# VH-VL binders against Oxysterol-binding protein-related protein 5 (OSBPL5): the designs that were tried, part 11

Target 1, 118 residues: Oxysterol-binding protein-related protein 5 (OSBPL5), of Homo sapiens (Human) (q9h0x9r126to243)
Amino acid sequence: VVIMADSLKIRGTLKSWTKLWCVLKPGVLLIYKTPKVGQWVGTVLLHCCELIERPSKKDGFCFKLFHPLDQSVWAVKGPKGESVGSITQPLPSSYLIFRAASESDGRCWLDALELALR
Key: E = the ipSAE of ESMFold2; O = the ipSAE of OpenDDE; V2 = 0.75 times the mean of E and O plus 0.25 times the DockQ between their complexes.

## First folded at step 4 (VH-VL)

Design n16 (from t08 with heavy chain H98D Y100L S102T Y104W Y108L; framework fv_tislelizumab)
Fold by ESMFold2-Fast, scan of step 4:
Structure n16 (fold): chain C 118 residues (1-118), chain A 119 residues (1-119), chain B 107 residues (1-107)
Amino acid sequence: as target 1 above (118 residues)
Amino acid sequence: QVQLQESGPGLVKPSETLSLTCTVSGGSISSYYVHWIRQPPGKGLEWIGVIYYSGRTNYNPSLKSRVTISKDTSKNQVSLKLSSVTAADTAVYYCARDRLGTKWYFDLWGQGTTVTVSS
Amino acid sequence: DIVMTQSPDSLAVSLGERATINCKSSQSVSNYVAWYQQKPGQPPKLLINWASTRESGVPDRFSGSGYGTDFTLTISSLQAEDVAVYYCQQYYSTPLTFGQGTKLEIK
């Protein structure tokens, strides 16, 4: 059921990149701090998102998941029942910008996300 | 246990289109990235291209104008077509899988099929 | 395209001795390098991925190292079954590229 899992750098609120563990399943992208038994950060609901390839930067391949009407992309509860408001989210609510480690990784992520969004 | 098996004609005439098939057993092609790699006699390995989970493709620029990779999920098959062949296309052709979508190294290869381009 | 260059083209090593094969990339590929073993009439077999991680079932005598542009495959104590051609491969960017191969023989 897992389509893809790997580390990605995600844009923080202060122009900083945070390396997080991303697990892609049909319809959802789960974000964790580590690939082990790690703290859940958030779940992106893909049915409300659009995907766009951002102009590539020389140190990586970037893409964006966003809500076209600027509404939240986040699920209200985590996979273990964690609630919104019990976990501080340093990430934007209506979009996420991702940076892959390589162009090959980025192309794979775009392909997998496109499939998961369908 | 997943296996890959290439098949196609052993002999193709110059200027014709080479058509090869990779049949996957023990697993679904929808769960893998499937690549085509070739090896001319006595030479090294050349990556031809890949077909992704979604059906999107990426080809080696040196071959892009002549190559088409497609898949038929109902038959669990990936196909390679190479047009306008010449003697330089004589090689053993392999299909190989990427075990995880983010890992473009090949843990599983077909046994290879030999293609000779000759009149 | 990223060019992968192996050295030497061929190597003869006595049984039980150390064999070292080098691979150089034309630009940094981080640790996105795999190593394969190919015997006549067979497809390549994956030995090492991520420059230094041994694939399951591969004997401990095989090890990989390197980062950036310089990579090494080492066989610490050569066995008869290790006679083969060895290839490095980068998977940092497309097109995926392989080294030209190093033929390893018994001295």
Scores: ipSAE 0.061, ipTM 0.716, lowest interface PAE 5.9, mean pLDDT 86

Design n17 (framework fv_tislelizumab)
Fold by ESMFold2-Fast, scan of step 4:
Structure n17 (fold): chain C 118 residues (1-118), chain A 118 residues (1-118), chain B 107 residues (1-107)
Amino acid sequence: as target 1 above (118 residues)
Amino acid sequence: QVQLQESGPGLVKPSETLSLTCTVSGGSISSYYVHWIRQPPGKGLEWIGVIYYSGRTNYNPSLKSRVTISKDTSKNQVSLKLSSVTAADTAVYYCARGPLSKYYFDYWGQGTTVTVSS
Amino acid sequence: DIVMTQSPDSLAVSLGERATINCKSSQSVSNYVAWYQQKPGQPPKLLINWASTRESGVPDRFSGSGYGTDFTLTISSLQAEDVAVYYCQQYYSTPLTFGQGTKLEIK
């Protein structure tokens, strides 16, 4: 069941933001280039992640999903056995920093992620 | 098919706690964010607060010290409590919902009138 | 918090003529604006979301436009049933805030 699906900006290793389509289900966050089928980028395994709000005067409403022991948050393969797709910039392996389009969107994401992490 | 129905005492004495219930039918409160909005006689709309899918809440800062929103998912009910009421709290109180993760309101209850008077 | 200011406070328009209601936010809210219609004794009814997307079942004479801080609701050809108070709402940031309302009457 899909808990939430929307665009989020994700901060790459080079510190710039990339807008990606994120689909939240119990236990996993699936990341796509677009809402269209076959645009899979990666899957985050939520059972090993912690969530924290990351206040920023410059970047707006931000939050972080991370592995407390700095291990990879990513699944090896996609839901249909796909290999990781290419994107504009590399994403970190042990954490993701997200920027919501608005404060209200960000609060919705925090609440949905809290539920999915349970 | 979806309906929201507010219920309350109608009349509340100054300094007491106002308690209202919103009963949802035709859909689950777990699928939507439920908000409370009020409208004093002859005036505009004021947002009171919201309860999220996870059970977290967010309140209008002007009311935050006096307001509590809670839900009982098994009864499909959302409750609003407002403490230490005064004549300024006299209003029609609405519960409303939007699509999950959106803060515009496509379904509204009919409203329940609350008069604060001795 | 974000203040939403509507203009005018009241407006009288002849049947069949165009009615225009404006809404200004104190800071940018992108396209996170909704418009509601409220008739006496009734709850508000959603007309427009995302500044310009018409809700299902709303007549096409209603349209919304704008981005950032300036938003407009237009009724292209006023009908008698359109007499109501109209409210804009931003949902970019909490607390959610509404304009003060514009009362639309027939001339």
Scores: ipSAE 0.384, ipTM 0.818, lowest interface PAE 3.0, mean pLDDT 88

Design n18 (framework fv_tislelizumab)
Fold by ESMFold2-Fast, scan of step 4:
Structure n18 (fold): chain C 118 residues (1-118), chain A 121 residues (1-121), chain B 107 residues (1-107)
Amino acid sequence: as target 1 above (118 residues)
Amino acid sequence: QVQLQESGPGLVKPSETLSLTCTVSGGSISSYYVHWIRQPPGKGLEWIGVIYYSGRTNYNPSLKSRVTISKDTSKNQVSLKLSSVTAADTAVYYCARHSIYGTRGYYFDYWGQGTTVTVSS
Amino acid sequence: DIVMTQSPDSLAVSLGERATINCKSSQSVSNYVAWYQQKPGQPPKLLINWASTRESGVPDRFSGSGYGTDFTLTISSLQAEDVAVYYCQQYYSTPLTFGQGTKLEIK
């Protein structure tokens, strides 16, 4: 059951944003390069993750998904058995920062993520 | 397929609380965002607020101190309460919705028929 | 709040002629604009979303264009059933806001 699917800009320790296709299901956030059959980037395990808004005058509507004990947020394998090595970006293991395309999009994502984190 | 129907008293006295209900059929309110929009006689459209399927709400700042949107999932109903009404709250009130899958844009492809509320002594 | 301003407030167009309605936002809303048609006694009907995407079942004489702050709704060949008030709406930021409406009449 897909709760939400759309593009988000994602950042780790680097200043640069990467636009990726995000599919939210209960308990997991699946990240792909494209909305159609394409390269899987990673799967975020939502159990034990916390969600916080990251207000920014420069970057617009942002939020952060993180593990409070600095443990990995990533699943070991993808839907087709892909390994974490299929991630083409140096994204950190314990958190991800997201930028929504608009404030209203960001509020939708916060609502959907809070539901999925239950 | 999915239908929305507004209902309420039609006439409300000044200073009282206006209470309206939107009944959803053909789908569960747990799967939809439901918005309230109003239109005063001879004027344009004003967005009141939204309730997301999680139960989270977001209100127009101009009405935020007076408005509450809530839902009863067992009855498939969304309610709007607007306190301390005045003649300026006289309008046709609509509920409207959009699915969150794929395109999460807040545009309204499905509207109720509207219910007229007159604030008068 | 983002203010949506339509022009003109009203226009009269002959049957078969082109009608053009403009909508300007007080700040950039990207392509997060929808257009509605409202006839007396009826709720608004969605015509266009994402600035230029026509809703299923809407006649191809209706088209939308624009990006950023300037948006246009065009009816290429006016028919009698098109007499209505037309509204633009932004959904880039809450509160969601509508234009004041443009009344379209037949000459």
Scores: ipSAE 0.258, ipTM 0.769, lowest interface PAE 4.1, mean pLDDT 86

Design s04 (from t08 with heavy chain G27F I29L S30T V34I; framework fv_tislelizumab)
Fold by ESMFold2-Fast, scan of step 4:
Structure s04 (fold): chain C 118 residues (1-118), chain A 119 residues (1-119), chain B 107 residues (1-107)
Amino acid sequence: as target 1 above (118 residues)
Amino acid sequence: QVQLQESGPGLVKPSETLSLTCTVSGFSLTSYYIHWIRQPPGKGLEWIGVIYYSGRTNYNPSLKSRVTISKDTSKNQVSLKLSSVTAADTAVYYCARHRYGSKYYFDYWGQGTTVTVSS
Amino acid sequence: DIVMTQSPDSLAVSLGERATINCKSSQSVSNYVAWYQQKPGQPPKLLINWASTRESGVPDRFSGSGYGTDFTLTISSLQAEDVAVYYCQQYYSTPLTFGQGTKLEIK
């Protein structure tokens, strides 16, 4: 069951933001280049993550998913058995920083993620 | 079919707590956010607040100190309580649904329930 | 809070003619604007979302446009059933806010 699906900017290792398509299901966050099949970037395993709002962004709303013991948040295989090597974006392994397009979007994401983390 | 239905006492005395219920059918409260919006006689629409999937809430700052929104998923109900009411709280009260993400627009509304605050 | 201001407050248009309602936000709301139609004794009905996306079942004479701070709802050929109050709403930031409404009447 899809809890939420929308675009989100994710901060890369070079500190630049990339807009990606994020699909939230119970226990997992699936990340794609676009909503179309075959553009999978990665899958975040929510059972190992903690969620926190990041301070002070005037444009949009920021939050962070992270592993409290600094271990990988990523699934080894994609939803169709794709390997991690199919990931085309340089994203951190133990945390992800997200920026929603608006404050209202960010608040929805924060709530949906809290539900998915339960 | 999708339906939202507001209910409540209709008449409330000043200083008392207004209590309204929105009963939903045709969809799950686990998959939709529910908002409360009110409309004073002859005036426009004022957003009161929302209850999200997790049960978290967000309220209009102008009403935040007096408003509580809660839900009982087993009964398919969302409740609004507004404390310390005055004549300014006289309005038609609506509940409305919102799917997720950037969809804080309302595809389905209840019929509205009229609340009059008077002695 | 983001303030939504509609113009005009009221508008009288002859049957078959074009009606135009404007909505201005006090700050940029991107395309996060919805339009509603409200008839007496009824709840508002969603017409347009995402500034320009028409809801299913809404006649194609209704169209929305705009981005940033200036938005327009157009009814290309007014029908008798279109007499109502029209509201714009931003959903970019909470609290959600509505315009004051534009009353559309037949001339």
Scores: ipSAE 0.252, ipTM 0.771, lowest interface PAE 4.1, mean pLDDT 87

Design s05 (from t08 with heavy chain N58Y; framework fv_tislelizumab; at its last look DockQ between E and O 0.50; V2 from the best seeds 0.00; counts 0 for: pae E 6.1 > 2)
Fold by OpenDDE, look of step 5:
Structure s05 (fold): chain C 118 residues (1-118), chain A 119 residues (1-119), chain B 107 residues (1-107)
Amino acid sequence: as target 1 above (118 residues)
Amino acid sequence: QVQLQESGPGLVKPSETLSLTCTVSGGSISSYYVHWIRQPPGKGLEWIGVIYYSGRTYYNPSLKSRVTISKDTSKNQVSLKLSSVTAADTAVYYCARHRYGSKYYFDYWGQGTTVTVSS
Amino acid sequence: DIVMTQSPDSLAVSLGERATINCKSSQSVSNYVAWYQQKPGQPPKLLINWASTRESGVPDRFSGSGYGTDFTLTISSLQAEDVAVYYCQQYYSTPLTFGQGTKLEIK
């Protein structure tokens, strides 16, 4: 069951933003390069994450998923048993910072994620 | 197809609390964001607020101190309460929806219910 | 709040002629704009979303354009049933805001 699916920008370790397709399911956030399922980037395990809104001085709406103990938030395997995700800019291991295109979009994501984290 | 229907008293006295109900059919309110929008006679549209899937609410700052939106999933109803009403709160009140996969534009509206504030 | 300002407030157009309604936002809302048609005694009807996407069932004569702060609703050939008040709306950020409306009449 897909709770929500949309594009988000994700901040890499090089402090650049990459637009990625994000699919929220119960307990997991699947990240893809494109809406095609075949381009899986990674899976975030939500059970180990906390969520905070991140104030932004720029356009958009930012929020952060993070492991409170600075451990990895990533699943070891992809949805099809993949061990390696599609190549993207390096992403942090213990947290992800997201940027939605609008405040409204961001609020929707925040709500959906808060629900998924329950 | 989703349908929304507003209901409540058409007349409210000044300083009292306006209470309306939006009954949703053809879908669960748990799957939707439900908004309240009002329109004073002969005027434009004003967004009142929204209740999210999670039950979280956001209100128009202009009305925040007086507005409460809640939901009853068992009845598939969303409620609007507006306290301390004045003549300025006289309007047609609409409930409208959007889905998670949709943005904050409204493809489904109730027919609206007229509320007049008068002594 | 993002202010949506429509122009003109009222418009009279002959049957078969083009009607153009403009909407300006106080700040950029990207393409997060919807247009509605409202007839007396009815709720608003969604015509356009994402500034330029026509809603299903909406006649081809209706079109929307714009990005950023300037948006336009166009009726290429006005029909009698198009007499109504039209509203633009931004859904870029809360609070959601509407234009003040444009009353479209037949000349």
Scores: ipSAE 0.494, ipTM 0.856, lowest interface PAE 1.3, mean pLDDT 93
Fold by ESMFold2-Fast, scan of step 4:
Structure s05 (fold): chain C 118 residues (1-118), chain A 119 residues (1-119), chain B 107 residues (1-107)
Amino acid sequence: as target 1 above (118 residues)
Amino acid sequence: QVQLQESGPGLVKPSETLSLTCTVSGGSISSYYVHWIRQPPGKGLEWIGVIYYSGRTYYNPSLKSRVTISKDTSKNQVSLKLSSVTAADTAVYYCARHRYGSKYYFDYWGQGTTVTVSS
Amino acid sequence: DIVMTQSPDSLAVSLGERATINCKSSQSVSNYVAWYQQKPGQPPKLLINWASTRESGVPDRFSGSGYGTDFTLTISSLQAEDVAVYYCQQYYSTPLTFGQGTKLEIK
């Protein structure tokens, strides 16, 4: 059951934003390059994550998923055994910072993630 | 087919609390974002607030101190309570929902219920 | 809060002619604009979302355009059933806001 699917900008280790397609299901967040011919980038295991809103004057509506003990949030393989996809820059291992396209989008993502984290 | 239907008292006295109910049929409210929107006679539309899938709420800042939105999943109902009403709260009250992702445009509306605040 | 301003407040157009309604936002809302049609005694009906995407079942004479702060709803070849009040709405930021409405009448 898909709870939510939409694009989000995710902050890489070089601190630039990459727009990726995110699919939220109970317990997992699946990240793909595009919605049409999606190539799997990574899967975030939500059971180990905490969620916090991250206000920013410059970057708009942001929020963060993170492991409270700074351990990896990522699954090793995709849902069908696929290998990690390539993207413009690497993503952090123990946290992800997301930027929503709008404030209302961001509030919906916070709600959906709170539901999925249960 | 999913339908929304508002109900409540047609007349409320000043200073009292207005209580309205939106009943959802054809689907479960636990899968929806449900909004309340009102329209004073001869005027435009004003967004009141939303209740999310998780039960979290967000209200129009202009009404936040007086508004409570809640849901009862066993009855498939969403309720709106507005305290300390005045004549300015006279309006048709609608509930509306959206299903797909984070987008707050409304393809499903209830028929609306008329509320008059008068002595 | 984002303020949505429509123009004109009212418009009279002959049957078969083009009607144009404008909507301006006080700050950029990207393409997060919807248009609604409301007839007396009825709830608003969604016509357009994403500034230009026609809702299923809406006649192709209705079209939307715009991006940023300036948006337009166009009805080509007006028909009698199009008499209504039309509202624009931004869904970029909460609180969600609507234009004041444009009343469309036939001459």
Scores: ipSAE 0.477, ipTM 0.823, lowest interface PAE 2.3, mean pLDDT 87
Fold by ESMFold2, look of step 5:
Structure s05 (fold): chain C 118 residues (1-118), chain A 119 residues (1-119), chain B 107 residues (1-107)
Amino acid sequence: as target 1 above (118 residues)
Amino acid sequence: QVQLQESGPGLVKPSETLSLTCTVSGGSISSYYVHWIRQPPGKGLEWIGVIYYSGRTYYNPSLKSRVTISKDTSKNQVSLKLSSVTAADTAVYYCARHRYGSKYYFDYWGQGTTVTVSS
Amino acid sequence: DIVMTQSPDSLAVSLGERATINCKSSQSVSNYVAWYQQKPGQPPKLLINWASTRESGVPDRFSGSGYGTDFTLTISSLQAEDVAVYYCQQYYSTPLTFGQGTKLEIK
């Protein structure tokens, strides 16, 4: 059951935002390069994650999804059994920083993620 | 089906605190977001604020110093407190909600409760 | 705050004719606009979300359009039950803001 799906800007330690397609389901956040099936980037396992709003002076709305013990947040396989991927790309193993295009979109994402983390 | 109902005193004296309760039936407040919106007589709608299922709140900056929204999950209730009221706070007060995964538009509204600020 | 300005403030339209209500935002809100109908003594009723998407159970004569700063609610053939005050609302950012309302009456 899909709770929410939308594009978000995502970054890690480098301050370069990448627009990715995010699909939220109970317990997982699926990340794709585009809305098209078959371009899986990674899957975040939400059961071990914390979520915080991240202050920003820029337009939009920022939040962070992270493992509080600095462990990996990534599933090792994709939804179709894909292996090898997200943990070798320019995204960190233990956290992601997100930016939604609007404040209201960002608040909706925080709310949906808080539910999915339950 | 989910229903929202506002309750509280209809008459409040100036400088006192307005206190209202939104009671939710047919669903749990843990599953969605409750907003408060008011409408002065013969005038338009003003958003007051929202409480999220997590307990996080966001308020209209115009009212932020005087407003508190809180919830009591055991009673399935959301409360509104507005301190230091004046005649300008006379309005119909609504609670409304939006569902998880939706944007901040309101498909469920309470019937509203009229609050008059008068001596 | 994003100001939503409706025009006209009031409108009288003959039964069966087209009614048009405009809403302009002080800055771009993309398509994050909803429209509500409010009859006396009742809470607002959601008609349109996402600027143009009709809510379930809303008659086909209601339609919305617009993007960015300029939005329109259209009633293609006015009926007696459509007498109400109509509000636009942006949900791009907080505080959420509404237009001042447009009172629609039968001429």
Scores: ipSAE 0.058, ipTM 0.698, lowest interface PAE 6.1, mean pLDDT 85
ESMFold2 (binder alone), look of step 5: mean pLDDT 90; pTM 0.932

Design s13 (from t08 with heavy chain Y100F S102T; framework fv_tislelizumab)
Fold by ESMFold2-Fast, scan of step 4:
Structure s13 (fold): chain C 118 residues (1-118), chain A 119 residues (1-119), chain B 107 residues (1-107)
Amino acid sequence: as target 1 above (118 residues)
Amino acid sequence: QVQLQESGPGLVKPSETLSLTCTVSGGSISSYYVHWIRQPPGKGLEWIGVIYYSGRTNYNPSLKSRVTISKDTSKNQVSLKLSSVTAADTAVYYCARHRFGTKYYFDYWGQGTTVTVSS
Amino acid sequence: DIVMTQSPDSLAVSLGERATINCKSSQSVSNYVAWYQQKPGQPPKLLINWASTRESGVPDRFSGSGYGTDFTLTISSLQAEDVAVYYCQQYYSTPLTFGQGTKLEIK
């Protein structure tokens, strides 16, 4: 069941923001290039992640998903068996920083992620 | 079809706590964010606060020290408590919902319940 | 807090004529604006969301436009049942805020 789906700006170890389509389900966050005919970018495994608000005067409402032991947050395979080599951006990393389009969107995402992390 | 219905005492004395209940039928409160909005006689709409799917709350800063919103999923009810009421709290109180994960505009409203603060 | 200011406070329009209601936000809210119609003794009814998307069942004569700080609700040909108070609302940031309302009457 899809808990939430919307666009978020995402960055990892690289500093640039990329707008991607994010689909939240229990235990996983699926990331695609677009919603219409989505190409899978990556899957975040929520069971290994912690969630924290990341205040930013410059960037607006941000939050961070991260592995507390600095290990990868990414699944090895996509939902249809796509290999790691099919993933483009963001790069595999131990954290992802998300930027919501608005403060109210950001609060919805925090609520939904807290539910999915339970 | 989803229906929202507010209920509570029509009269509350100054300094007391106002308690209102929003009962949801035709759907589960576990599928919605539920908001409280009020409207003083002849005035516009004021957002009071929301209870999110997780049970988390967010309140209008102007009312935050006096407001508590809670939910009882077994009864499919959301409650509003507003402490230390004065005549300025006289209003029609509405509950409204939007679906979990959607934007904060309100496609369904309760009919409203009138609250008068008077001795 | 984001302040939503409507203009005019009230207007009278003849049947069949165009009615225009304006809403201005104190800071950019992108397209996160909804419009509501409220008739006496009734709760508000959602007309428009996302500044310009008409809610299902709302007549074609209602349209919304705008982005950033300036928003408009237009009723292209006023009908008797359109007499009501109209409110804009931003849902970009909490606390959610509404305009003060515009009372629409038949001239």
Scores: ipSAE 0.472, ipTM 0.818, lowest interface PAE 2.3, mean pLDDT 86

Design s20 (from t08 with heavy chain Y53W; framework fv_tislelizumab)
Fold by ESMFold2-Fast, scan of step 4:
Structure s20 (fold): chain C 118 residues (1-118), chain A 119 residues (1-119), chain B 107 residues (1-107)
Amino acid sequence: as target 1 above (118 residues)
Amino acid sequence: QVQLQESGPGLVKPSETLSLTCTVSGGSISSYYVHWIRQPPGKGLEWIGVIYWSGRTNYNPSLKSRVTISKDTSKNQVSLKLSSVTAADTAVYYCARHRYGSKYYFDYWGQGTTVTVSS
Amino acid sequence: DIVMTQSPDSLAVSLGERATINCKSSQSVSNYVAWYQQKPGQPPKLLINWASTRESGVPDRFSGSGYGTDFTLTISSLQAEDVAVYYCQQYYSTPLTFGQGTKLEIK
């Protein structure tokens, strides 16, 4: 059921990048702090999202998941009532900006996300 | 178990379009990304392009204006078309695959098919 | 494009001795390097991925190392069946690129 699992850097509200473990399944992107006994950060509901590549000479291969009507992309709170964004900085509610480790990784992620999206 | 087999004409005239087919057996093309790679006589390997699961493609910029890669899932085939060929396109053409999420290294290759461009 | 340069172009090594093949990238590719073996009339065969991870079924005399721009394939105790051309490949960025190849022969 897992389509893809790997590390991605995600941009917080302070524009700094945080490396997180991302697990892609049909319809959802699960985000954890680590792959092992990882602490849950959030779940992105893909049916609410659009995907776009974000060209960036400064930041390398980037892409964006966003709600076209600027509504939340996040599922309800985590198992212990955690709010989304329990990392070093808050995460935006209506979009996520990702940075891949390489251009080839980024292209694989774009294709995997298209598979997971309707 | 998975095998890839290239097929196509051995001889193509300059200015014509080269058409090659890669047939996959022992597995579905829906489970792989399929790449085309070529090797001119006595030379190294050149990546041509890839077709992804979604049907998206990515081509070597040096060949992009002349290359089309497509797939027919019902036949379990991936096709390569290269237009306006010249003698420089003479090479052994391989199809190779990797599985989703495995990055772009190739664990399975076809046997290769020789294409000679000559008048 | 990332250029991959191998050295030497050809190498002759005695049976049972160590063979070393080098590969340099024009810019950092992290550990996104694979090594292939190609024998006459055959397609390339994957030996190493992720710079140093040996593919299943590949003899343990083959090993890879390196990170960034400098990579090495080592064959300890060379055997007759190891005569082939060896290619490095980066998969950090498209277009994917290969080294020019190193021809390995027995002395």
Scores: ipSAE 0.392, ipTM 0.801, lowest interface PAE 2.9, mean pLDDT 87

